# VHH binders against F-box associated domain-containing protein sdz-33 (sdz-33), part 23

Target 1, 300 residues: F-box associated domain-containing protein sdz-33 (sdz-33), of Caenorhabditis elegans (q9u232)
Amino acid sequence: MATVPFPILCLPDFVLQKSLKLMGVVEHLCLSILSKNIKQLIATLKGYPKCFSFKFVPFTSLTVVGERFKHFSFRFDIDESSQNANLRSYTDEGTYITLTVPGFTVKHWIEHVAYVLCRNNSIKLVLWEPNIDEVYEIVKDMRTVEVVIVSSEIQSCHLLKLFPSLRYLGVYKAPISAQILTYNLLHLEVKTKVTLNDILISNCSNFSISGNDVSDKELNFFMRSWIKGSNPRLTKFYIRNSLRVRDPYLETVLFQNIDYIETHKKIYWRTFEISRPDGTKADVMWDPLYNSYFNMTVQH
Below, E stands for the ipSAE of ESMFold2; O stands for the ipSAE of ESMFold2 at other seeds; V2 stands for 0.75 times the mean of E and O plus 0.25 times the DockQ between their complexes.

## First folded at step 12 (VHH; framework vhh_7ubx_2)

Design r4 (from r1 with S99V R104S; at its last look DockQ between E and O 0.66; V2 from the best seeds 0.00; counts 0 for: pae E 2.4 > 2)
Fold by ESMFold2, look of step 12:
Structure r4 (fold): chain B 300 residues (1-300), chain A 119 residues (1-119)
Amino acid sequence: as target 1 above (300 residues)
Amino acid sequence: QVQLVESGGGLVQPGGSLRLSCAASGFTFSSSAMTWVRQAPGKGPEWIAVISSGGSTMRTDSTKGRFTISRDNAKNTLYLQMTSLKPEDTALYYCAKGVPWSGSYMDYRGPGTQVTVSS
């Protein structure tokens, strides 16, 4: 025998917006499936971090993992077999909520989450042994700018044509291809075997390599090639090597036949400046004891 | 003016099933989200399932998927189908107009129907 105060869904927009600002992402995702008006209002709130990623796994589910907020973190799993979404808050004692919308497929869920949380933002895909055609059909109407792919094989030409807005690519496990190396990326991260020739033909602006041990002679050749004009788009180059005690008599091999200015000398890092004939400069930082990293930053 | 009246509770053996009903009047039922809430002895209220006017649902993990919320807009009636009932499901079950996290949805509720699960 209740008499009426208004439910939240009937409140004026300004009161509703204030209430929504007091809620977290979990509550927003839950409420967004209950009302078109609430969905639209939540989509106009720009207090969220831009870092949402969609993780595709090869089996039966899609996982969306939210980045940590200062007071909140969550996981949103879309189950392809049931078409339900499972939402878990890591800050609320691991509360698990199952969401069901009649007629939703995995694609509808991804579009809904993107509208509510990522509207006009880029998406990141983390792909584990994917069927890339199936992934594309799900996300083709979205702006995909980052892909990390963990796969034993990659159809490089096909992948690059499917995602023409791609700016960041991470390749884990699969052999790196010349098609990917020469593609005009802002950032290429590779955690598989990379040869000196692969480095020299690369066309990305930021190149990060791990899981390879690149010798001082190879780095010397790379730097001399860069001085002569190789890698014209390169801005940052980073290599993480395995820890190995450097042969103290090979230190001079790294800069052999290179004009340089040493700008900083500490026990565990040293910094040099090298230049092209046209005056373009690069800062090199490297590990003199263990050869554990090499970092070159070009000053454009 | 909002009136919500629950029915369908009772004494049930473990593993049994019940269907709870909530008859609604005094508001436009077809345009409102509706919630089932339970309150066990000595515990605070716990929302367990929500259904939107369009049929979208949310449910908590507390029922392990054994309870299904549904609605019949032509009859202005909300339902909760309960299966595989356990003694821990013993509680007063009531329906509420609105959604969780609204401070007012507890104000738009019925008196409840008792569900007791015991041998």
Scores: ipSAE 0.434, ipTM 0.834, lowest interface PAE 2.4, mean pLDDT 79
Fold by ESMFold2 at other seeds, look of step 12:
Structure r4 (fold): chain B 300 residues (1-300), chain A 119 residues (1-119)
Amino acid sequence: as target 1 above (300 residues)
Amino acid sequence: QVQLVESGGGLVQPGGSLRLSCAASGFTFSSSAMTWVRQAPGKGPEWIAVISSGGSTMRTDSTKGRFTISRDNAKNTLYLQMTSLKPEDTALYYCAKGVPWSGSYMDYRGPGTQVTVSS
């Protein structure tokens, strides 16, 4: 007859902790749904494993980002009628698995993963044409700190009401309202059309723009406005333009009526220093060969 | 004294179905997680599905969702419903007490039931 095994639920705490430390993150998640005792033990191992943060792509996937930026991706498999959800992922050994907990919806999975693997409730959202109110109901008990709007048209005023802790916003195809521009974001990334006036009224600290062909005359106006005190919260301003034919008069247009000091001159980039009357300085970095980017960093 | 006895195997044509059973005794079945494992000729053992005492499951995609694990705690019986069987499913199938990656995984298992898919 086979001998009685030593059940994992009855192992001494030290032996159990050593066994868990030999396992990967996906294996911890697997065990956490198979044993209530192990779920609680994994959650209490605050010094092992490490803290994680995670990113939710509504109704498609959940990604946990661990130490050294190791990413663990889980795909949702949702039953249309019941809204019950399964997770699918690869183990560290390369086996593709499906995890099922009776009655678990996407919301239950987010709460479970946060409880087991994370020490904070911060979440990042990537939105691709979702019903934002449905997303809110799923994540409202989390602290939403970053949202990227890839394709959908979502009113930014509604977004700010739902997620008051928002610090990072990416908008790739939807229009941006003046209200979102004046919000005190740490980061605003835009790949849709913005006007010079939109740039000037913005209150974000880091502003990244791509997919817009901002003219050198508009950049000149922006810099002159900044010298006169516009954009007082701005720390970094970055524009990626389409490649353009080199214009031998480009420097003249860009710095017209601006007092500057050129600090570095190379073929692929040049750097300049401009100043406000109060002594605040900014470093401007610009690509003279292709005029493909403009970068301004405020010295503090 | 743990005892596990599998049944329900046999010879089946491709595309057929089988339901495997595992009768358990000698331990508190309703409090134990259970695993189905298969071993094809010349290959090492491969766990294919796990079910917790609470009904949570984990399965490998090697069976492409064709196999479903279930349990009846009143009858102390573990089940594996197999559908759309293929020749590569030919193996000895046995149940085991516990979960993958446990210290005693595979120490408490039955003799197995043979599944042969041919013709």
Scores: ipSAE 0.466, ipTM 0.837, lowest interface PAE 2.2, mean pLDDT 80
ESMFold2 (binder alone), look of step 12: mean pLDDT 84; pTM 0.836

Design r5 (from r1 with A33V R104D; at its last look DockQ between E and O 0.43; V2 from the best seeds 0.00; counts 0 for: pae O 4.9 > 2)
Fold by ESMFold2, look of step 12:
Structure r5 (fold): chain B 300 residues (1-300), chain A 119 residues (1-119)
Amino acid sequence: as target 1 above (300 residues)
Amino acid sequence: QVQLVESGGGLVQPGGSLRLSCAASGFTFSSSVMTWVRQAPGKGPEWIAVISSGGSTMRTDSTKGRFTISRDNAKNTLYLQMTSLKPEDTALYYCAKGSPWSGDYMDYRGPGTQVTVSS
C-alpha cells in the first residue's frame, strides 16, 4: 500500500508544475495574483530559474533580472492620495497589461515580486531624489547592495548607515563626502568633481572616475603616492577624461620620477608596469594619442 | 450545469456608457476567477479584464482604462462598467469562467451580449 506523505497527494501539483514551467515570468506574476494556491506553487517551483535581483527606480519602475540577459520591467502606476500602486508591463507577445491587487502599495509589490519570482532579496537602487528616507521605508526589508545617486544632493553618512550591505556606490551629481571616500566599498563610481586629495584618501577597491579631467601631472602624483603606500586597498583605478589631443611630451610628465617597464606599445594604447618597494606590481594602461583614459590594475 | 448569461448590451452613441452584467449559476462563483472577453467583427477573441475571487484584477491596455471589471459575490454577478465608448468597442462581449491561462479557459462562457457603438 503506497504511503502518501503529508500533505496529501501531490500528483496534480506535478502536472501543474509541468504547465507552469512552460510559462514566462510575467504569466507567473499574473497567476500569482489570481490564485493563492498557484502563488505558493510558483514560489517553490523546482527546476525553474528564478530571477537573481531587482533594480528599483523609486516610484517609477521595478526591473527583475533573470538568466541569459532576460529583463522583465514593471512600471508603477501610483494613486497619490492612497499610495496604492498598480503594476504595468508588456507581455512577451506585446500586450500591455495592468495588474491591481486591493491595498497594494509599492512596498507590497516589491515583497510580492521577490517572494514569487526571485531567489534572493538583493536590490539595486537608482536614486533621482535627494531624500532617501521615503525610499528606505519601502526597501528596508531588502538587502541593498548597490546604489547609484543621480540627484544633486544626498545625506552621505545617513546613506551608509541605512544600507550596511552596500558594496557598489555611484555618485553622479552630488558633492562627494569624505565619509563615502573613506568607506570600504568594493566599487565606487564618481561623475561629480573630485580632487587629487579625494582620490588619495579613498578606501575603495575599485575606483572609477568620469566627468572629471584629471591631468597627467595629477596622475603622476597619484602613482608616486601609490608607490609609497597610498590607497592600500585599491585593486582597480579607472579614469575616463574628455577627449583631447595629447601633448607630445606627455609620457615624460606622466612617468616623471617613476621607475617603470613598458610591457606593450601600440599606436592606440600602451601598457606599463610599476612597483612598490615591497614587490607589489601594478599594470598601467594609457592612451598615447588622446587624454581619454587611464587604467591602473594592482596585480593580485 | 455551469450557466453564464450576459445582459446590458445594445446600441449606444459614441461617448456613452453601458454596464454589462453576467449572471452565474451552477458553480461556486465566489471562489472562481472570471474574465470578460470581446470579439469584434473580423477579429479574434480578446480578453479585456480578469478578476480573482479576492478582487485582484488585470486588464489589457486596449480599453485605455475606460472599462472596469467588478463582481458581487452575494448576487453571483460579474460586471463590466464601460465608459467613453468608441466605435472600435463594437463587439460581442461575453464572460468566461477562468483566466486566459487556465486549461478550461473558454470552455464555460455565455452566449454574449452585443455592444454596438455608432451614430
Scores: ipSAE 0.484, ipTM 0.844, lowest interface PAE 2.2, mean pLDDT 83
Fold by ESMFold2 at other seeds, look of step 13:
Structure r5 (fold): chain B 300 residues (1-300), chain A 119 residues (1-119)
Amino acid sequence: as target 1 above (300 residues)
Amino acid sequence: QVQLVESGGGLVQPGGSLRLSCAASGFTFSSSVMTWVRQAPGKGPEWIAVISSGGSTMRTDSTKGRFTISRDNAKNTLYLQMTSLKPEDTALYYCAKGSPWSGDYMDYRGPGTQVTVSS
């Protein structure tokens, strides 16, 4: 029988803290499941910035970003029968490590990662499937601040009731409702079909639209409505259209019955200033050749 | 006196299975982190799986999920269940007290058990 030497090295707490501060996100997560003492020490490291971004793609992945850490995505490996979840991570050495904690579900991993690696309980969601109640049960003790809906179905009023702290919403395929449009979001990003009336009733501060072809006539009506007081919360409005060659002689359609000041004229973009009667100004920039974008910034 | 003794190795054909055991004595096994390490001829040691005292595990992708670490604290025994064995798995397999991130990593290990995968 081989003789094994007997002393086990015990690092002083100061040396251990310095060693931990030199390690990355993956090493911290690995160590945190091996020792309760190390887990607690990592979670409470003084003078060490934790991750500032925490994004959850339900049942798929979890992403963290920090000042001293690279962008790291962890993938879930879920046993459908037990709902137990393993977490897989790509190491700096180019290999995957699979982490398993007995009895851990996706919810347990969210809580563990947030405790060990993150400063706050804020979370961003990317929703591929319409089982929003199941997602809510996982994240209900966290502050959901951003949701991106990729699925073709969602109950809009249910979403807003479940996530009252929501500030950023992306809607890519699902039909958009008046309830979402009139909600006081900080950002609304839309890739699904919207009408001119949908734009006019919106109450978000920053409105980004793509995947819709909005005509010069519709933009003219929007600007005239804005001058008369529509969209009172609007600060930034951006439309990305499909590329198509515009008839250059239709410029008068866009600004018909609008008092404007052209501030710059360049081959590939033009800028204008329009104003409300109360003196509120907006800067407009747009693509004169292809109608590929329209960008309006309001000065509040 | 820390003692670790591996067993269960042998000659096996590709696609076969083996269960390695590691008998532990001389320390509190139930509170220790344990590791399986392998060393192929002419290569450095490669950790393949780690298990905490509470049963949390880590495994490297090099075994592609074919190997499972487990422990029986009542028997002071560490296990490695190996399935779908390939010639690349031919190596001397050691159990070790501690993890790859311990300062005493590989200081307390057994003599190893040989696994040979050949047709």
Scores: ipSAE 0.449, ipTM 0.833, lowest interface PAE 2.6, mean pLDDT 82
ESMFold2 (binder alone), look of step 12: mean pLDDT 84; pTM 0.839
ESMFold2 at other seeds, look of step 12: ipSAE 0.448; ipTM 0.831
ESMFold2, look of step 13: ipSAE 0.456; ipTM 0.831
ESMFold2 (binder alone), look of step 13: mean pLDDT 84; pTM 0.837
ESMFold2, look of step 15: ipSAE 0.428; ipTM 0.832
ESMFold2 (binder alone), look of step 15: mean pLDDT 83; pTM 0.837
ESMFold2 at other seeds, look of step 15: ipSAE 0.226; ipTM 0.743

Design r6 (from r1 with S102Y R104E; at its last look DockQ between E and O 0.01; V2 from the best seeds 0.00; counts 0 for: pae E 24.4 > 2, placed apart)
Fold by ESMFold2 at other seeds, look of step 12:
Structure r6 (fold): chain B 300 residues (1-300), chain A 119 residues (1-119)
Amino acid sequence: as target 1 above (300 residues)
Amino acid sequence: QVQLVESGGGLVQPGGSLRLSCAASGFTFSSSAMTWVRQAPGKGPEWIAVISSGGSTMRTDSTKGRFTISRDNAKNTLYLQMTSLKPEDTALYYCAKGSPWYGEYMDYRGPGTQVTVSS
């Protein structure tokens, strides 16, 4: 249902554009279902979000991300018999609004939101136990650049075949394959168990790991391997281990047989620099209050 | 500095209820996804519920619908309503900033609040 004054539909385009620029994303989406002229006008406005994401099971939702830390999240209320879907969202004031278009399915909403808000048709998928082929049929006309597999069993060959534009991949409660690890991703995030060997064979630029207990000895081995040339595309490597007793001999174990320079030391942050023989340097950060963090950034 | 402080844990009987709170500061709470995580003795961390800045939620099926995440952006506070508590729910519960589903990293967490379910 429309949340704008009825007379706005009669305004000249110039005045309408000025009025639209004062409205938020939710108001724009509401107006876009009232008129094809307004829909097209909103789609031409500057400053819209660059991409959006879909989540499938345990709930189906759409999130539009326009800038850092800004999220607009929508959920689908699906009629089981007709497959018609209503789009539901919180307002900024914490109340729900519901948008209804007769005959709209989830696919229709995805196409509509992409047209109005995201001109490049790039999407992020968050998958929670769905049939991946059914998801593909919904989003196949879009560029899927990011997938997060929360708890779904998906073959790596099938995933990579379905989504050739994939740049970001998250894997949480599913096994991770060597094929995924060696794929040239911009970003790989894992919350499932990975071994030191999995880390060493990875070919992503940014690698984030959580929910793993990677020891200081394993981190030492990784850093020594990196110094000798492993992980050649790596730019950022971040891990968060489970809570554990802090190792009082950090420099003895973590940096054993590694030449380093300590570049910053405070009670809650210490940073170090390590180097490859070719002069490539990396910053390593250790947070002594949260000794479960390891963060390495390759200097360019 | 990002700060998260949990409260509301304690000892409860099986079948009881608790409401956990997480007070947030040092970031724009209303623009961030938030997550509840638990860690039982001798086990790795398990996320249990996530809420987006827009209010969308996801829950792990391991709690079988007994736990509900919510947020109050005016008070910068995250909540976990726990019902029908069982001994296997005994764990350290903590909140974390962010969610992997939005391209964010969960690199900030609180110290946690202990929940113990025992006769």
Scores: ipSAE 0.000, ipTM 0.143, lowest interface PAE 18.9, mean pLDDT 74
Fold by ESMFold2, look of step 12:
Structure r6 (fold): chain B 300 residues (1-300), chain A 119 residues (1-119)
Amino acid sequence: as target 1 above (300 residues)
Amino acid sequence: QVQLVESGGGLVQPGGSLRLSCAASGFTFSSSAMTWVRQAPGKGPEWIAVISSGGSTMRTDSTKGRFTISRDNAKNTLYLQMTSLKPEDTALYYCAKGSPWYGEYMDYRGPGTQVTVSS
């Protein structure tokens, strides 16, 4: 279908490519809705972000993570009866522009933005008290690789079934379930209560825990269990505890009955090496002033 | 009060082995962390290995795994097993009560036993 030309849209493709490289994301989105030729040309530009983040709250929003920690936030203005949507783009200055395409729903916008800006159709979801089936219907044609869910309840089996490409899962608020703990994720992030038993049964490669207070005795038991072969897929284990005063006997509790080598000592952290009988090694780092961070990295 | 007496040093050929002992008295040995420290001529003290009251150990990487700390709480005795000795291991070796983390090992130490590794 023919489009109304603008002066820049009438340029030869090689000149247009050079001009497009000087423009930002908002300009690219504006131009991409005016011409199918321009849409395709923008989609082929090198240096575009590989992935974008979709946040579902009382109104739908879309975040694209760009170069050097820049992000671009989009909000949808949705007509509930027709499900037609306008895309609002908020600038770094806090103002916005509104893009309108007749007949576009939120799903059409997500597909369009992904086509223009994302090379692999990979998405990240941040979900706040979601209806997971409604979210899935919007994003099912995309490759969902990361989900962060902030919810009082999680249908763990259903969530994992709907997103089989999932590599990263964050669980905030809801109690952590055994289905999630034992799932073979690359990354599991938990900001809810986690027990020592939950840590020991986990099967993820990278396990990040915050908002908990795991004691030195519990960490000692975990490390002794790891030395005996627990958590065989673990490569990184990170805990951010609440700040607390240093116990002058931390070393005697934390490393009780553990053979180790201290590798570095600094004011803000100390590092140690522990080993399994088969020679597998792990580096342990913690904050000796407040014992608020614990980091274990396993060599595989 | 606190007494620590080292023994087992001497002149040894490169590649040889020694077992150092430290007899402890005047404190509850089984409740204390214990440290081996060495001091080479013209250098400051260097901790070698630490053993906690619970039996866990830590060692400096500078000895490349050739030295092993152990304890016998029934005999109030601390040990350092040294193997594959090199001329660079020549030093005064002494035991200390406590852990490097508290600094107390410098105040409660023995007179030391000389280890000399010479061809």
Scores: ipSAE 0.000, ipTM 0.090, lowest interface PAE 24.4, mean pLDDT 75
ESMFold2 (binder alone), look of step 12: mean pLDDT 81; pTM 0.815

Design r7 (from r1 with S32Y S52T S53E; at its last look DockQ between E and O 0.01; V2 from the best seeds 0.00; counts 0 for: pae O 23.6 > 2, framework grips, placed apart)
Fold by ESMFold2, look of step 12:
Structure r7 (fold): chain B 300 residues (1-300), chain A 119 residues (1-119)
Amino acid sequence: as target 1 above (300 residues)
Amino acid sequence: QVQLVESGGGLVQPGGSLRLSCAASGFTFSSYAMTWVRQAPGKGPEWIAVITEGGSTMRTDSTKGRFTISRDNAKNTLYLQMTSLKPEDTALYYCAKGSPWSGRYMDYRGPGTQVTVSS
């Protein structure tokens, strides 16, 4: 049962602004379709999320992620013939609300939500097996700061053409391609199979790998290659292997034929320093208890 | 003076349909959001659907999507299309000038039209 809400639209301007700051995301969306003046005022309020992320499964939901509130999910009710969409959401009081604006498509809703809640139209894309061209048409007027791909259908140079300022990419399900490995990404996260050669050819600054069991012998080879100049853009390198039983001799395998300085020794983490001939240093953190985590940070 | 007159209520079987109308006069209808409210016996008033002057709508899920609000600005008339009616929809239904967030909400409403759903 919906209670009668406070009549905020009749308040003087300074009281109205203060009242809006006490409201949640869904109430702001309700008010934003009632009044253009309120829509603009909400868009300028401080303390709301700077951007939102959304998942297209299959183009049916929008999740807003921000510093000061929980993840909110919105769902679309789409008329597939006309592509008009309704937005469904829960209020903080648990009441389910459906919003309809004549002629609004999913694109209109994404733009509206971004304007009201995120201000600068910056988004994180989380793509669940979509057609990349359709996604691009929806978001091309927005700043796409991160792309996470969950699909084997999207690993082409076409993706990189559509998002030339792409800085972050996650490849969670599809096989990793050489095109992506060699691209100048700030961050690449891979949860699919990678080989030692894939690691060596990578050109990203921050490389995170999980769902693999990269051996200490392979990591040793990588570090020796890095010392000789491989991976020149690399700043952070993380591998999270499967949990393994401790082997007290694995330290010597990992650093075989490598000049290193052990900088700290703790029960849970050991830290080491390795260097290139030019004096560039990297910190290596290794978990001796379970041998499940490898972290290398290059100092630039 | 603002006048709102509801019609179209009546007795209906479960699963039936009704179309409620609200004739508006005494104000510029096209310039205001309009609301349908219901009040069941022994309950407080419950807003169920709002339509803006531009045709955007909001509805609560208390009616499970079975009710659709619309307006005809040329006829100064607000409508509520009700389908798949259930006994718990039995209530006095009235229209109100404004939205749940306006200061005139519930100040200007009609006398209502009774909807009774019984076997």
Scores: ipSAE 0.161, ipTM 0.679, lowest interface PAE 5.6, mean pLDDT 77
Fold by ESMFold2 at other seeds, look of step 12:
Structure r7 (fold): chain B 300 residues (1-300), chain A 119 residues (1-119)
Amino acid sequence: as target 1 above (300 residues)
Amino acid sequence: QVQLVESGGGLVQPGGSLRLSCAASGFTFSSYAMTWVRQAPGKGPEWIAVITEGGSTMRTDSTKGRFTISRDNAKNTLYLQMTSLKPEDTALYYCAKGSPWSGRYMDYRGPGTQVTVSS
């Protein structure tokens, strides 16, 4: 916490607004806990860049990223008996500042930081543990738009009921359910086991798969199915595979029985075009050096 | 079981700075070298910085010294301080357990955090 007096607190509002526009995120947070008037002035400051990314790792950290500033990551320092919490911010040289408000819990900090620094109440969650109800009580007054589940269990029906604004979902360890696969997500990211059938029934617009070794034969089947009309809402499909020895004939296996046009050939990637009978086209990008990714983007 | 979760990515203007974080769990963090890797759209993975368990660092020449890796063993957290960001730095950044010269460092990696450098 800042220990130096703030003569700026005595300035007229119009001068104060000009001074605040020259300050950074940490200064704004420090001033915002000292005065309710200053807090409101900072929150309504016109022309100052607000954060567009607000990520919460429950009971661990809070990250904000803005348009004109680097990200700021804060870690919670929580007294388990009282549930009071401090925020710590670190510099590159290992020094830090601690923000303290008597009686503030994690929920109070989430609300405060969102009010002062962000354009809206949208929040991203990274969930390490299965107790989603405790997390919901902290963030229920916010619009949860992204959730990443790193625990081994998902309560799919419960999760979707609690977060109706959800547009992005990551599932990294728990088994995938049909309820998640068929949900109208903008983005679904999966690192847990997924079958070809799971891919084909998915209803998301962007599907990202990592931690699975999807074979070229399976990718060929997927593309042939897409040409026949599968995944009608899909606009982007991305697979991040393990590094493997390059097969010089991988292009032929991947595109077997598919009409395609190679559009770009670079050392680090190659790009191809495939088409549906209705004229819808997709760009396919592939890593020929390590065969570590596959990317398909629908042009329509 | 190894868990790595990256954060701190986002949209930034050219010349800006970002600090990426990687929260680690499921292993003794202090006993392993850690690596930051990036992958631009349509390109293969590129390791960019390595930090040993003892805190010694190595970095790839392609970043021209603009990126600094660090670790906090008490918090099980790996960091990448990025400065003077350029459009060619746009990529998915992820952390990995181990070093590029180990046979399995890419087997234990996080989902990544997107960094986009655009005006």
Scores: ipSAE 0.000, ipTM 0.100, lowest interface PAE 23.6, mean pLDDT 77
ESMFold2 (binder alone), look of step 12: mean pLDDT 85; pTM 0.852

